# Ledger of designs, part 27: VH-VL binders against Jerky protein homolog-like (JRKL)

Target 1, 218 residues: Jerky protein homolog-like (JRKL), of Homo sapiens (Human) (q9y4a0r168to385)
Amino acid sequence: LQPEQIYNADETGLFWKCLPSRISVIKGKCTVPGHKSIEERVTIMCCANATGLHKLKLCVVGKAKKPRSFKSTDTLNLPVSYFSQKGAWMDLSIFRQWFDKIFVPQVREYLRSKGLQEKAVLLLDNSPTHPNENVLRSDDGQIFAKYLPPNVASLIQPSDQGVIATMKRNYRAGLLQNNLEEGNDLKSFWKKLTLLDALYEIAMAWNLVKPVTISRAW
Short names: E, the ipSAE of ESMFold2; O, the ipSAE of OpenDDE; V2, 0.75 times the mean of E and O plus 0.25 times the DockQ between their complexes.

## First folded at step 9 (VH-VL; framework fv_patritumab)

Design g1 (from w02 with heavy chain Y52S, light chain K36E)
Fold by ESMFold2-Fast, scan of step 9:
Structure g1 (fold): chain C 218 residues (1-218), chain A 120 residues (1-120), chain B 113 residues (1-113)
Amino acid sequence: as target 1 above (218 residues)
Amino acid sequence: QVQLQQWGAGLLKPSETLSLTCAVYGGSFSDYYWSWIRQPPGKGLEWIGEISRSGETYYNPSLKSRVTISVETSKNQFSLKLSSVTAADTAVYYCARGDYEYFGSYFDYWGRGTLVTVSS
Amino acid sequence: DIEMTQSPDSLAVSLGERATINCRSSQSVLYSSDNENYLAWYQQNPGQPPKLLIYWASTRESGVPDRFSGSGSGTDFTLTISSLQAEDVAVYYCQQYYDTPYTFGQGTKVEIK
């Protein structure tokens, strides 16, 4: 398999209303200046091939099935692949749907565009939210998932964490720039920030992660 | 059982600011939107606005210039301020719980109401 | 804004008889991709807050008697009380929650004849 045919996906939580430099995160809760603890989070899953040249649209799991901020937006044109779960956590059903409906078709199209065989492996850690690898296969068996042994997964995790850290840093920088452009104080900005705003910012943040940052994580 | 307790000023003069608070007991605060809805004596219902735990607000455009809804998450409370009141603002004011899951709210629990009278 | 219009403004129905209240929205409150109607019905007794009866046009709230039912889709909705009881004397309101501001019908007063 060429590096273009080797993919990795990793999950992280995002407290999308928080600025780390001025906010304390305590027991999964985030505080905003002038407010008590606020729990506004989503789960994000990043997926890219080993070259870093193919980054899939972010998978985002939020709490609401139909967020208020999505009302005027065509959900097919969201900058992310959005799913919902009551706790805003990944689960077996969402992962399976993402794999079958998003991962397999997009990887197949990418490899075809590069003149490569439509064969790929998705390397995953051993997470309770990931289905058994025997069910994560394309109909023709050419695109499939493999679970990394714990000792192998631990060798890659620090570098993968670097990719996630870079994305989150890009996200915070983008939010700060938008706050400056709107002329609002920080408190007013955070009150007005919607989930849709956050999704556009995190998608841009992901797009700004350089291929070399991703490839070095391998 | 979810209980909404509300309190605040009952008698105001024109130009003053109305201030009401609602406290939530017996259920999750962070999983819902919290609304203020008013009803003038003998008339129908008018939605004022809603707030999430994070402070995200949506206001009725007819009142937006005068209304502020705020949340105090540590106390499971949210509050309404309506500035520059007139006799037209005389109404029973209700706090209510709204759905978080979809594009909008229907209201499954209501406070008992607070009568606000604005008299010149 | 979506305007909600109820008919009739008031009605008198004998005990045990059927009561029907209509509600019309100025535009569709149906989210067609999921076949979801963003329409609720409330009962209000004098001196009390409104009580939720029906949501999603036809789903009965927990604890609401079987005699209450909701029907309709898009712009035309009906609340039916199959056999009116004395405690059903109240004002009934429809509400759309498809778009903000959320809006209510003007109300229908139900009285016993």
Scores: ipSAE 0.636, ipTM 0.828, lowest interface PAE 1.8, mean pLDDT 87

Design g3 (from w02 with heavy chain S105D, light chain K36T)
Fold by ESMFold2-Fast, scan of step 9:
Order: C-alpha cells, then sequence, then structure tokens
Structure g3 (fold): chain C 218 residues (1-218), chain A 120 residues (1-120), chain B 113 residues (1-113)
C-alpha cells in the first residue's frame, strides 16, 4: 500500500468553552470561570493519510441531538461531521457509522481522484470505543481497519499526540485572535461563545495543520 | 421530586431594577436550560429568556436591551435582572425548566410565581 | 417571531361533552427532517403556574388523563378534551418551541355550560 492508502484516526476531548490568553495559547492551557468546576466538552476525532495530503472532515461528538446554536444551520453545511451521545463520548455505534458513511466513501473518492487503486487501511489504537475489525470493512473488502499491537503502536504512531496538540494550539490561537479583534473583553467573549462557533474554529484549526506535521507523525 | 423555589422583591418603583432568583432542588441542574416567563394580570404568557449551566443565554428580542439572566451552578440557582422597569412590567414572573437536547423546548416544571408590581 | 393564535377565545361546554381548542402558527413549527412538531399545550388554573399537558403536538405528559389529546402538524393544531370534567375548567395555552423567542397563544378559557 502506498502512503496515500494508509490512514490513521485518533480521538481527543476538547474543552471548547474557555478564555483565551497569549500564555494559554503557548502553554496549551485553558482558563474558565470557576476553574474546572463545570466545563463544556466534546469528543473530536481527526483522520488523515500518511502523506498528510488527505485530511478528513473532523468527527465531533456532542451531548445535544440538536443544539440551540445549530437552529439556523443546515446540518449538511456544518464544518464537521456531528454526532450526539449522552456523555459526548465516542461509542461503537457512532464509530461504525462514521467508518461506513464518511470514511469509506471519502477515501474511495480521494484515491480514485489520484488514479490509485481503491484500497486502504485505517490504523487504529486499541480502544474500547472501536468496533471489532471484522465489521470495519468495506463491502468489497478493499478498505478496512487494523488495530495496532501496543508494542507496534509506539513505533508506527510515536507522535500522534503532536498532531492533536498542534490542532488544539491552533484552536486556542484562533479564539485569541477573535477576542483581540473584538476588543479584548475576555468575559464577554466567553459568554457569547457557542458550540457552533467552536465547531467553525476547530475545523479551521484542523485545516491549518500542515501536511508535513502529519507525515512526520508517522 | 424536582422543585423550583423563587424569591425576590415584589414591589418596585418605575426606573428601578427587578431582581428575582430561582433555586432548583431534587434533580439535576446541569442537564437543562432554565427559563423566565412572565404573565401580566389577566393576560397571556411571555417568554423572557433562558440560560444553560455554561452561561449561554437566549433572550426575547423585545426585552434583550433590559434583561440579564445569570447562573450560579455551584448553588443550583439562576437569576433574572430587568432594568428600567415601568408599569408595563407588572406581572407574575415564573421560572421554568426546559431540556438541553433540541433546538428549543417546552416547560415541564414551573416555580410557583412571584407577583411583581411596579407603581409609584 | 412566530405568532400563535388560538380559537375560540372562550367556550362553554357541558359536562361529559367534547371540547376542541385550535391553535395556528404564523410559520410552520414542523422540522421536516424528522417529522417533529415543536408544539406544546398547557392548562392553567387561577393562581397557579401553567401545567404541561401535551408536547411534540400529540405526546401526553405523564399523569395527564387520556381524555386530553393533541393533533395537527405544521401550522394547525388542536387540543381535544373528549369528555369534559369539572376539574378541566381552566385557561389553555399552546406554545411553539421551534424558534426563539418561544411564543404562546393568547389563551382559551373553558367553562361549564
Amino acid sequence: as target 1 above (218 residues)
Amino acid sequence: QVQLQQWGAGLLKPSETLSLTCAVYGGSFSDYYWSWIRQPPGKGLEWIGEIYRSGETYYNPSLKSRVTISVETSKNQFSLKLSSVTAADTAVYYCARGDYEYFGDYFDYWGRGTLVTVSS
Amino acid sequence: DIEMTQSPDSLAVSLGERATINCRSSQSVLYSSDNTNYLAWYQQNPGQPPKLLIYWASTRESGVPDRFSGSGSGTDFTLTISSLQAEDVAVYYCQQYYDTPYTFGQGTKVEIK
């Protein structure tokens, strides 16, 4: 398989409602009123091929089925693939839906556009939220998932956290930039920040992750 | 049992600020939007606004310039402030519960109401 | 804003007879993707807060007698009391929650004939 045909996906929690500062951007720290007494969180999953040239739309799991902030937005026009779960956690059903309805079709189209065989592997870590390998396969068997053994994962995906850290840093930098443009009232900015705003910001943050950052993580 | 208890000043003069508080007992505070709804004597219901535990608010545009709803999650309380009151603000004020799940919601639990009278 | 209009403003119904209250929204409150109507009905007795009767246009709240039923879709909705009882004397309100601000009908007073 060529690098274009090898994908990985990784999940992380994002505490999206925070007060940005220059120090927070540099250190990856997030400050909120009440200091963690109550935090707003989603699960995000990023997926890309080994070249970093194909980045899939972010998968986001939130708590509400139809958040108030989504009222005026067509779900087809969201900058992410949004799913809901009571705890805002990834689960077996959501992962399988994402694989079947989003991953397989988009990888197939990408490979076809590049004149490559429509064959691909999705390399995953061992996680309770990931379905059995037997069910993560395209109908023709050409696109499928494989779980990495713990001792191999450290060699194949040694810096996956680097990609996630870069995306989160980009997210906080974007929040800071928006706050600066609105006159630096941190509390007013925090008060007005909605989940929809955060989804646009994290999608931008993911788009800003350079292909070389992703390819070097392999 | 879920119970909403509300309190605040019932008699105001024109130009003063209305301040009411609602406390939630016997159920989860964090999984709901909390609303204020008012009813002038002998009239219908008017939604004022709602707040989520995060501080996220939605207000009735007709009142937005004068209304502030705040939340104190550590106490399971939320409060209404309405500035520059006039006789037209005389009403029974209710706090009420709505779910977080959808674009909007109906109200399944209500406080008992606080009569606010604005007179000189 | 979505305007809610009820009809009639008041009605008198004999005990045991059917009472029908209509509610019309100025815009559809149906979310077409899942066929869900964002419409609720409340009962209010003098000196008390409103009590939820029906939500999602036709779902009865727990503890509400089966003589109360809701119907309709889009812009036209009906609350029916199949056999009026003495305790049903009250003012009834419809509410849309499809969009903010949430809005209520002007109310329908139900009295015994």
Scores: ipSAE 0.646, ipTM 0.841, lowest interface PAE 1.9, mean pLDDT 88

## First folded at step 10 (VH-VL; framework fv_patritumab)

Design y1 (from w02 with heavy chain G98S, light chain K36D; at its last look DockQ between E and O 0.07; V2 from the best seeds 0.00; counts 0 for: pae E 8.9 > 2, placed apart)
Fold by ESMFold2, look of step 10:
Structure y1 (fold): chain C 218 residues (1-218), chain A 120 residues (1-120), chain B 113 residues (1-113)
Amino acid sequence: as target 1 above (218 residues)
Amino acid sequence: QVQLQQWGAGLLKPSETLSLTCAVYGGSFSDYYWSWIRQPPGKGLEWIGEIYRSGETYYNPSLKSRVTISVETSKNQFSLKLSSVTAADTAVYYCARSDYEYFGSYFDYWGRGTLVTVSS
Amino acid sequence: DIEMTQSPDSLAVSLGERATINCRSSQSVLYSSDNDNYLAWYQQNPGQPPKLLIYWASTRESGVPDRFSGSGSGTDFTLTISSLQAEDVAVYYCQQYYDTPYTFGQGTKVEIK
């Protein structure tokens, strides 16, 4: 298999209202009173191939099936693939849906557009949120998942702390930039920030991760 | 099973402040919107407002100038204050639960109601 | 505000017969992005809080008997009790939750003829 046919996915929690490190960088700004950053959390899953040239749309797991902030937006055109789960955790059912309905079709389309055989492997850590390998394969068996041994996972995962850390830095920087461009004081900005706003910002943050950053992580 | 227990003073004089509290037992507090709804004797229902654990509130515009809804997450409680009451505020007041998962609020669990009477 | 108007104000129906209650909203409560109608129905017995019967215009709440059904879309909705039972004597309310303030119909009293 060529590097373009080798994919990795990894998960991270995002407290999308919590920016304590950003508040210390912005001297003269007070911490927004009543900020409940610890409780406002989503799960993000990043997926890309080894070259970094194919970054899949982020998978985001939140608590609400139809968050109130989505009312003004067609949910079919979100900048992320949104799923809901009571605790905002990835689970077996969501992962299978993502694999079958999102990963397989998008990987096939990408490989076809590059003139490559529609054959690929998704390398994963062995997590309780990931289904059995036997159920993670396309109908023709050409696109499938393989679990990494625990002692090897950190050595070859391209979406490790470096890639995820870069994405989170881009997210926080983008939020601060938007606040300055809108002219809002810091206190009113955090009060008005919705889940939908956060989803657009994290999607942009993911887009800003360069292919070389991803390929270097391998 | 989820239960909403409500309490507060049931007899008020004009210009006083109505104050009611609702406590949630047997279920999660954090995954729902919490509403106050009132029903004058022999009349229909009027939604007063709702609150989420974050403190995010939405009020009926007709009452907004007089209404404060607050939450105390550590006690699984939320409260209603309605200032400057008149006889027109005489009603049974209900606390109610609404699903967090969807837009808007329909109410699947209700408190028993508290009759608040404002003397003429 | 979205005004909700029910008809009739009261209804007398023989035991075992069909009862039909109508609800009209002053604006559509159908949200285009999810194609759901933001309309609920409640039953209220004297001295009791309202009880949820139907949400999304036609979905029965858990534990609600099959004789209760909801239909309609947009601005016009119907609650039907296919075979009235003695326990169904109550006041029934429709409620929109499309936009704030959430509003209720004026109620329909159902009695046995």
Scores: ipSAE 0.012, ipTM 0.534, lowest interface PAE 8.9, mean pLDDT 82
Fold by OpenDDE, look of step 10:
Structure y1 (fold): chain C 218 residues (1-218), chain A 120 residues (1-120), chain B 113 residues (1-113)
Amino acid sequence: as target 1 above (218 residues)
Amino acid sequence: QVQLQQWGAGLLKPSETLSLTCAVYGGSFSDYYWSWIRQPPGKGLEWIGEIYRSGETYYNPSLKSRVTISVETSKNQFSLKLSSVTAADTAVYYCARSDYEYFGSYFDYWGRGTLVTVSS
Amino acid sequence: DIEMTQSPDSLAVSLGERATINCRSSQSVLYSSDNDNYLAWYQQNPGQPPKLLIYWASTRESGVPDRFSGSGSGTDFTLTISSLQAEDVAVYYCQQYYDTPYTFGQGTKVEIK
């Protein structure tokens, strides 16, 4: 397989209304001592090939099936692939749906456009949210997932964290820039920020991640 | 436990400037907003304004032209200045910690209050 | 500004009986994205600063007795004391923190009948 045919996916949590400078993340929650736990969290899955030149749309898992901010927006027109789960976590069902309906078709299209065989491998770490390898395979068997051993996964993970960290930095920077452009006070800005707004910003943040950042992670 | 101690002059003449200071003990000063609230005798509560460690301030529009809130992070203190006082500014003034989420503020810790009387 | 109006202005209730205080906002203090009501309740004793009882309309502050409860959404809110105790004699205030300036109700005096 060529680097163009090798993909990796990794998940991360994002508290899209949390300010790191004032909020601590304890046990996967964004909290301020003495305050109500902030539940505005989504799970983001990033996926790209080894060259970094093909980045899939982000997969985002939120708590609400139909967020209020989506009332005037078709989920199909979102800059991300949105799924819902009660805890806003990735689960086996969502991952399988993503793999079958989004990953396989997009990868095929990309490889076709590059004049490459429509064969690819998705490398994953071992996670309870990932289905068995046997069910993560295209109908023709040419696109499939492989789990990395824990020892190998640990070597790749720091690089993956670098990519995710870059995306998150871009997200925060983008929000701050938006605030400056709008001329609103900080409190008003955060109060008005919707999930839809956050999704657009997250998508932009992901787009700003350079291919070299991704390729170096391999 | 968080404690707020406040002090300042309690008797003023008209046109003078009210000056109060609040010191914070037993908590993280940098993680919260800090507010001033006043209460005229026998009346309700009025929010004056709040400040963050960065110096970011928000004021009640009714008092904005006369109010200045400042912060001294090195001492975990913040202060209130109200210029051109009149009898209408006679009240008990409270400093308070602004507890907030999604950046609305309620007040979970209060100072004991300082009575400020404006009299000719 | 968001105007907060409490009712009644004063309330006399027998010991052990239920006390109910209402608070109305001139506009909704419900943030639709979070489905949270930006509403707090305070208790104030004579010569003392207000004490926080309830925030987010229904969340009880630490150390507050279970007999105190908050309910409501949008523009109409209620503070309930399920069984009035002697120490509950005080003035109670609602406060919105949906928008600045933060505003309080005019207060409700609770007395023993």
Scores: ipSAE 0.020, ipTM 0.603, lowest interface PAE 5.8, mean pLDDT 89
ESMFold2 (binder alone), look of step 10: mean pLDDT 92; pTM 0.952

Design y2 (from w02 with heavy chain G98S, light chain Y102F; at its last look DockQ between E and O 0.79; V2 from the best seeds 0.00; counts 0 for: pae E 6.0 > 2)
Fold by ESMFold2, look of step 10:
Structure y2 (fold): chain C 218 residues (1-218), chain A 120 residues (1-120), chain B 113 residues (1-113)
Amino acid sequence: as target 1 above (218 residues)
Amino acid sequence: QVQLQQWGAGLLKPSETLSLTCAVYGGSFSDYYWSWIRQPPGKGLEWIGEIYRSGETYYNPSLKSRVTISVETSKNQFSLKLSSVTAADTAVYYCARSDYEYFGSYFDYWGRGTLVTVSS
Amino acid sequence: DIEMTQSPDSLAVSLGERATINCRSSQSVLYSSDNKNYLAWYQQNPGQPPKLLIYWASTRESGVPDRFSGSGSGTDFTLTISSLQAEDVAVYYCQQYYDTPFTFGQGTKVEIK
């Protein structure tokens, strides 16, 4: 298989209401000096091929089935694939839906556009949120998942090595830039930031991750 | 069983600021919107606004920036401030809970209410 | 703003008989993507806060007697008390939660006799 046919996905928590300046993240908390702790979280799943030339649309898992900020927005035009779960965690059902409805079709379309065989492997860690391997196959068996042993996964998992950290840095930098462009003070920006705003920002942050950053992580 | 307890001063002069607090017991403070709703004597109900634990607020436009709702998550409390009161603000004020899973709020638990009277 | 209009303003019904309260919204409160009506009904006894009876137009809240039922869709909704009891003497409100500001009907007083 070519590197363009080898994919990886992994998950991270995002505390989307954290401000960038003087903010520290200690044990999953966002702390700003002199400010109340803010712990609003979603789960984000990133997926890309080994070359980084195919980055799939982010999968985001939030708590609300119909977040208030989405009220006036056509959810078909969201910059991410949004799912809901009461704890805002990825689960087996959401992962299976994503694989069947998003991963397989988009990988086929990409490979066809590159003149490659429509064969691909999704390399995963052995997480309780991932279904067993025999469920994660396309109908023709050509696109499938393979779980890595824990010792191998810790050494060569691209999303764990720096790609997620780069995306989160881009997200925080983008929040700072938007604050400056709108002329908002810190409290006004913080008060007005919605989940929808955060989804657009994290999607931009993912787009800014360069292919070379992804490929060198392998 | 969730319980909402509310308190605050019940007698105000015109131009003063109404201040009420609601504390939540016996249930989770997270994953809900917290609302203030008022009822003038002998009249119907008016939604004032709501807050989520993140600090996100939504207000009834009719109260035109006189209202501030705030949250103190460490104490499971939220508060209402209504500035520049007049006799028209005389009402029973309720705090109430709604889930946050959908676009709007219906209210499954209510405080007992606090009568606030604005003298002339 | 979505205006909620109830009819009648007051209603007198014999014990054990059916009481029917209507509620009309100035625009639809049915959200097409989830096919839910964002409408609730409340009962308010004198000196007490409102009590939730029905949400999603027809879903009964836990602990509410089965003589209370809700129906309707879009702009027209009905609360029905199939067999009126003495404790059902109260004011009833409909409420839309489709859009802010969330708004209530003017209320319907239900009386015996």
Scores: ipSAE 0.060, ipTM 0.641, lowest interface PAE 6.0, mean pLDDT 83
Fold by OpenDDE, look of step 10:
Structure y2 (fold): chain C 218 residues (1-218), chain A 120 residues (1-120), chain B 113 residues (1-113)
Amino acid sequence: as target 1 above (218 residues)
Amino acid sequence: QVQLQQWGAGLLKPSETLSLTCAVYGGSFSDYYWSWIRQPPGKGLEWIGEIYRSGETYYNPSLKSRVTISVETSKNQFSLKLSSVTAADTAVYYCARSDYEYFGSYFDYWGRGTLVTVSS
Amino acid sequence: DIEMTQSPDSLAVSLGERATINCRSSQSVLYSSDNKNYLAWYQQNPGQPPKLLIYWASTRESGVPDRFSGSGSGTDFTLTISSLQAEDVAVYYCQQYYDTPFTFGQGTKVEIK
């Protein structure tokens, strides 16, 4: 397989209401001095190939099936692939759906456009939220997932964390910029920030991650 | 079973500010939006606005300039303030739970209502 | 705003007979992405808050008798009481939650003939 045909996915939690310079995350809560704790969280899954040139849309898991902020937006037109789960966590069902309906088709399209065989491997950490390898395979068997041993995963994880960290930094920077544009009223800004706003910002943050950052993580 | 208890002043003079509070018992406060709805005597229902635990709010545009909805998550309470009241604001005010599996809200649990009369 | 119009304003029906209330929205409340009608029905007794009867146009709320049913799609909806009971005397409201502000019909008073 070529680097173009090798993919990796990793999940991370994001307290999407947390502003970078004035908020600390303590014990699963986002706290701002002089403000009440905020616990709005989503799970984000990043996926890209080894070259970094193909980045899939972020997979985001939130609590609500159709948040209020989505009233004027079709979920299909979001800059991310949005899923819902009661605890806003990745689970086996969501992962399988993502793999079958999003990962496989997008990878096929990408490889086709590059004139490569439509064969690919998705490398994953062993997690209870990931389905059995046997069910993570395309109908033709050409695209499939493989789990890395814990010892190998630990070597890759720091690199993955670097990519995720870069994305989160971009996200926070974006939020700060938005705050400044809105008159620098932090209270009003964070109260008005919707999930839709966050999703767009997260998507932008992901887009700003350079391919070299991803490729170096491998 | 979810229960909503509401309280506040029921008699106001014109130009004063209406203030009501609703407390939620027997359910998850964090999993729903919470709404205020009013009903003038002998008339229909008007949605005022709703709030989420995060402070995210949505208001009826007809009242937006005068309405503030706030939340106190530590107490499982949310409040309504309506400024510059007139006789037209005389109504029974209800707090309600908004079921929001999808982007809209229907109201499955209601408070008993609070009659607010604006009189000079 | 989406305007909700009910018909009739009042309805007198004999005990045991069918009561039919109509509700029309000024625009469709059917969401194409999930094929759901964002329409609810409420019952209100004097001095009491409204009680949710139907949501998603046709789904009956828990505890609501089987004689209550909702139907319709798009802009035209109907609440049906198959066999009117004495306790069904009340004012009934439809409500759209397709878009903010959420709006209610003007209400239909159901009485016994």
Scores: ipSAE 0.021, ipTM 0.646, lowest interface PAE 4.4, mean pLDDT 89
ESMFold2 (binder alone), look of step 10: mean pLDDT 92; pTM 0.951

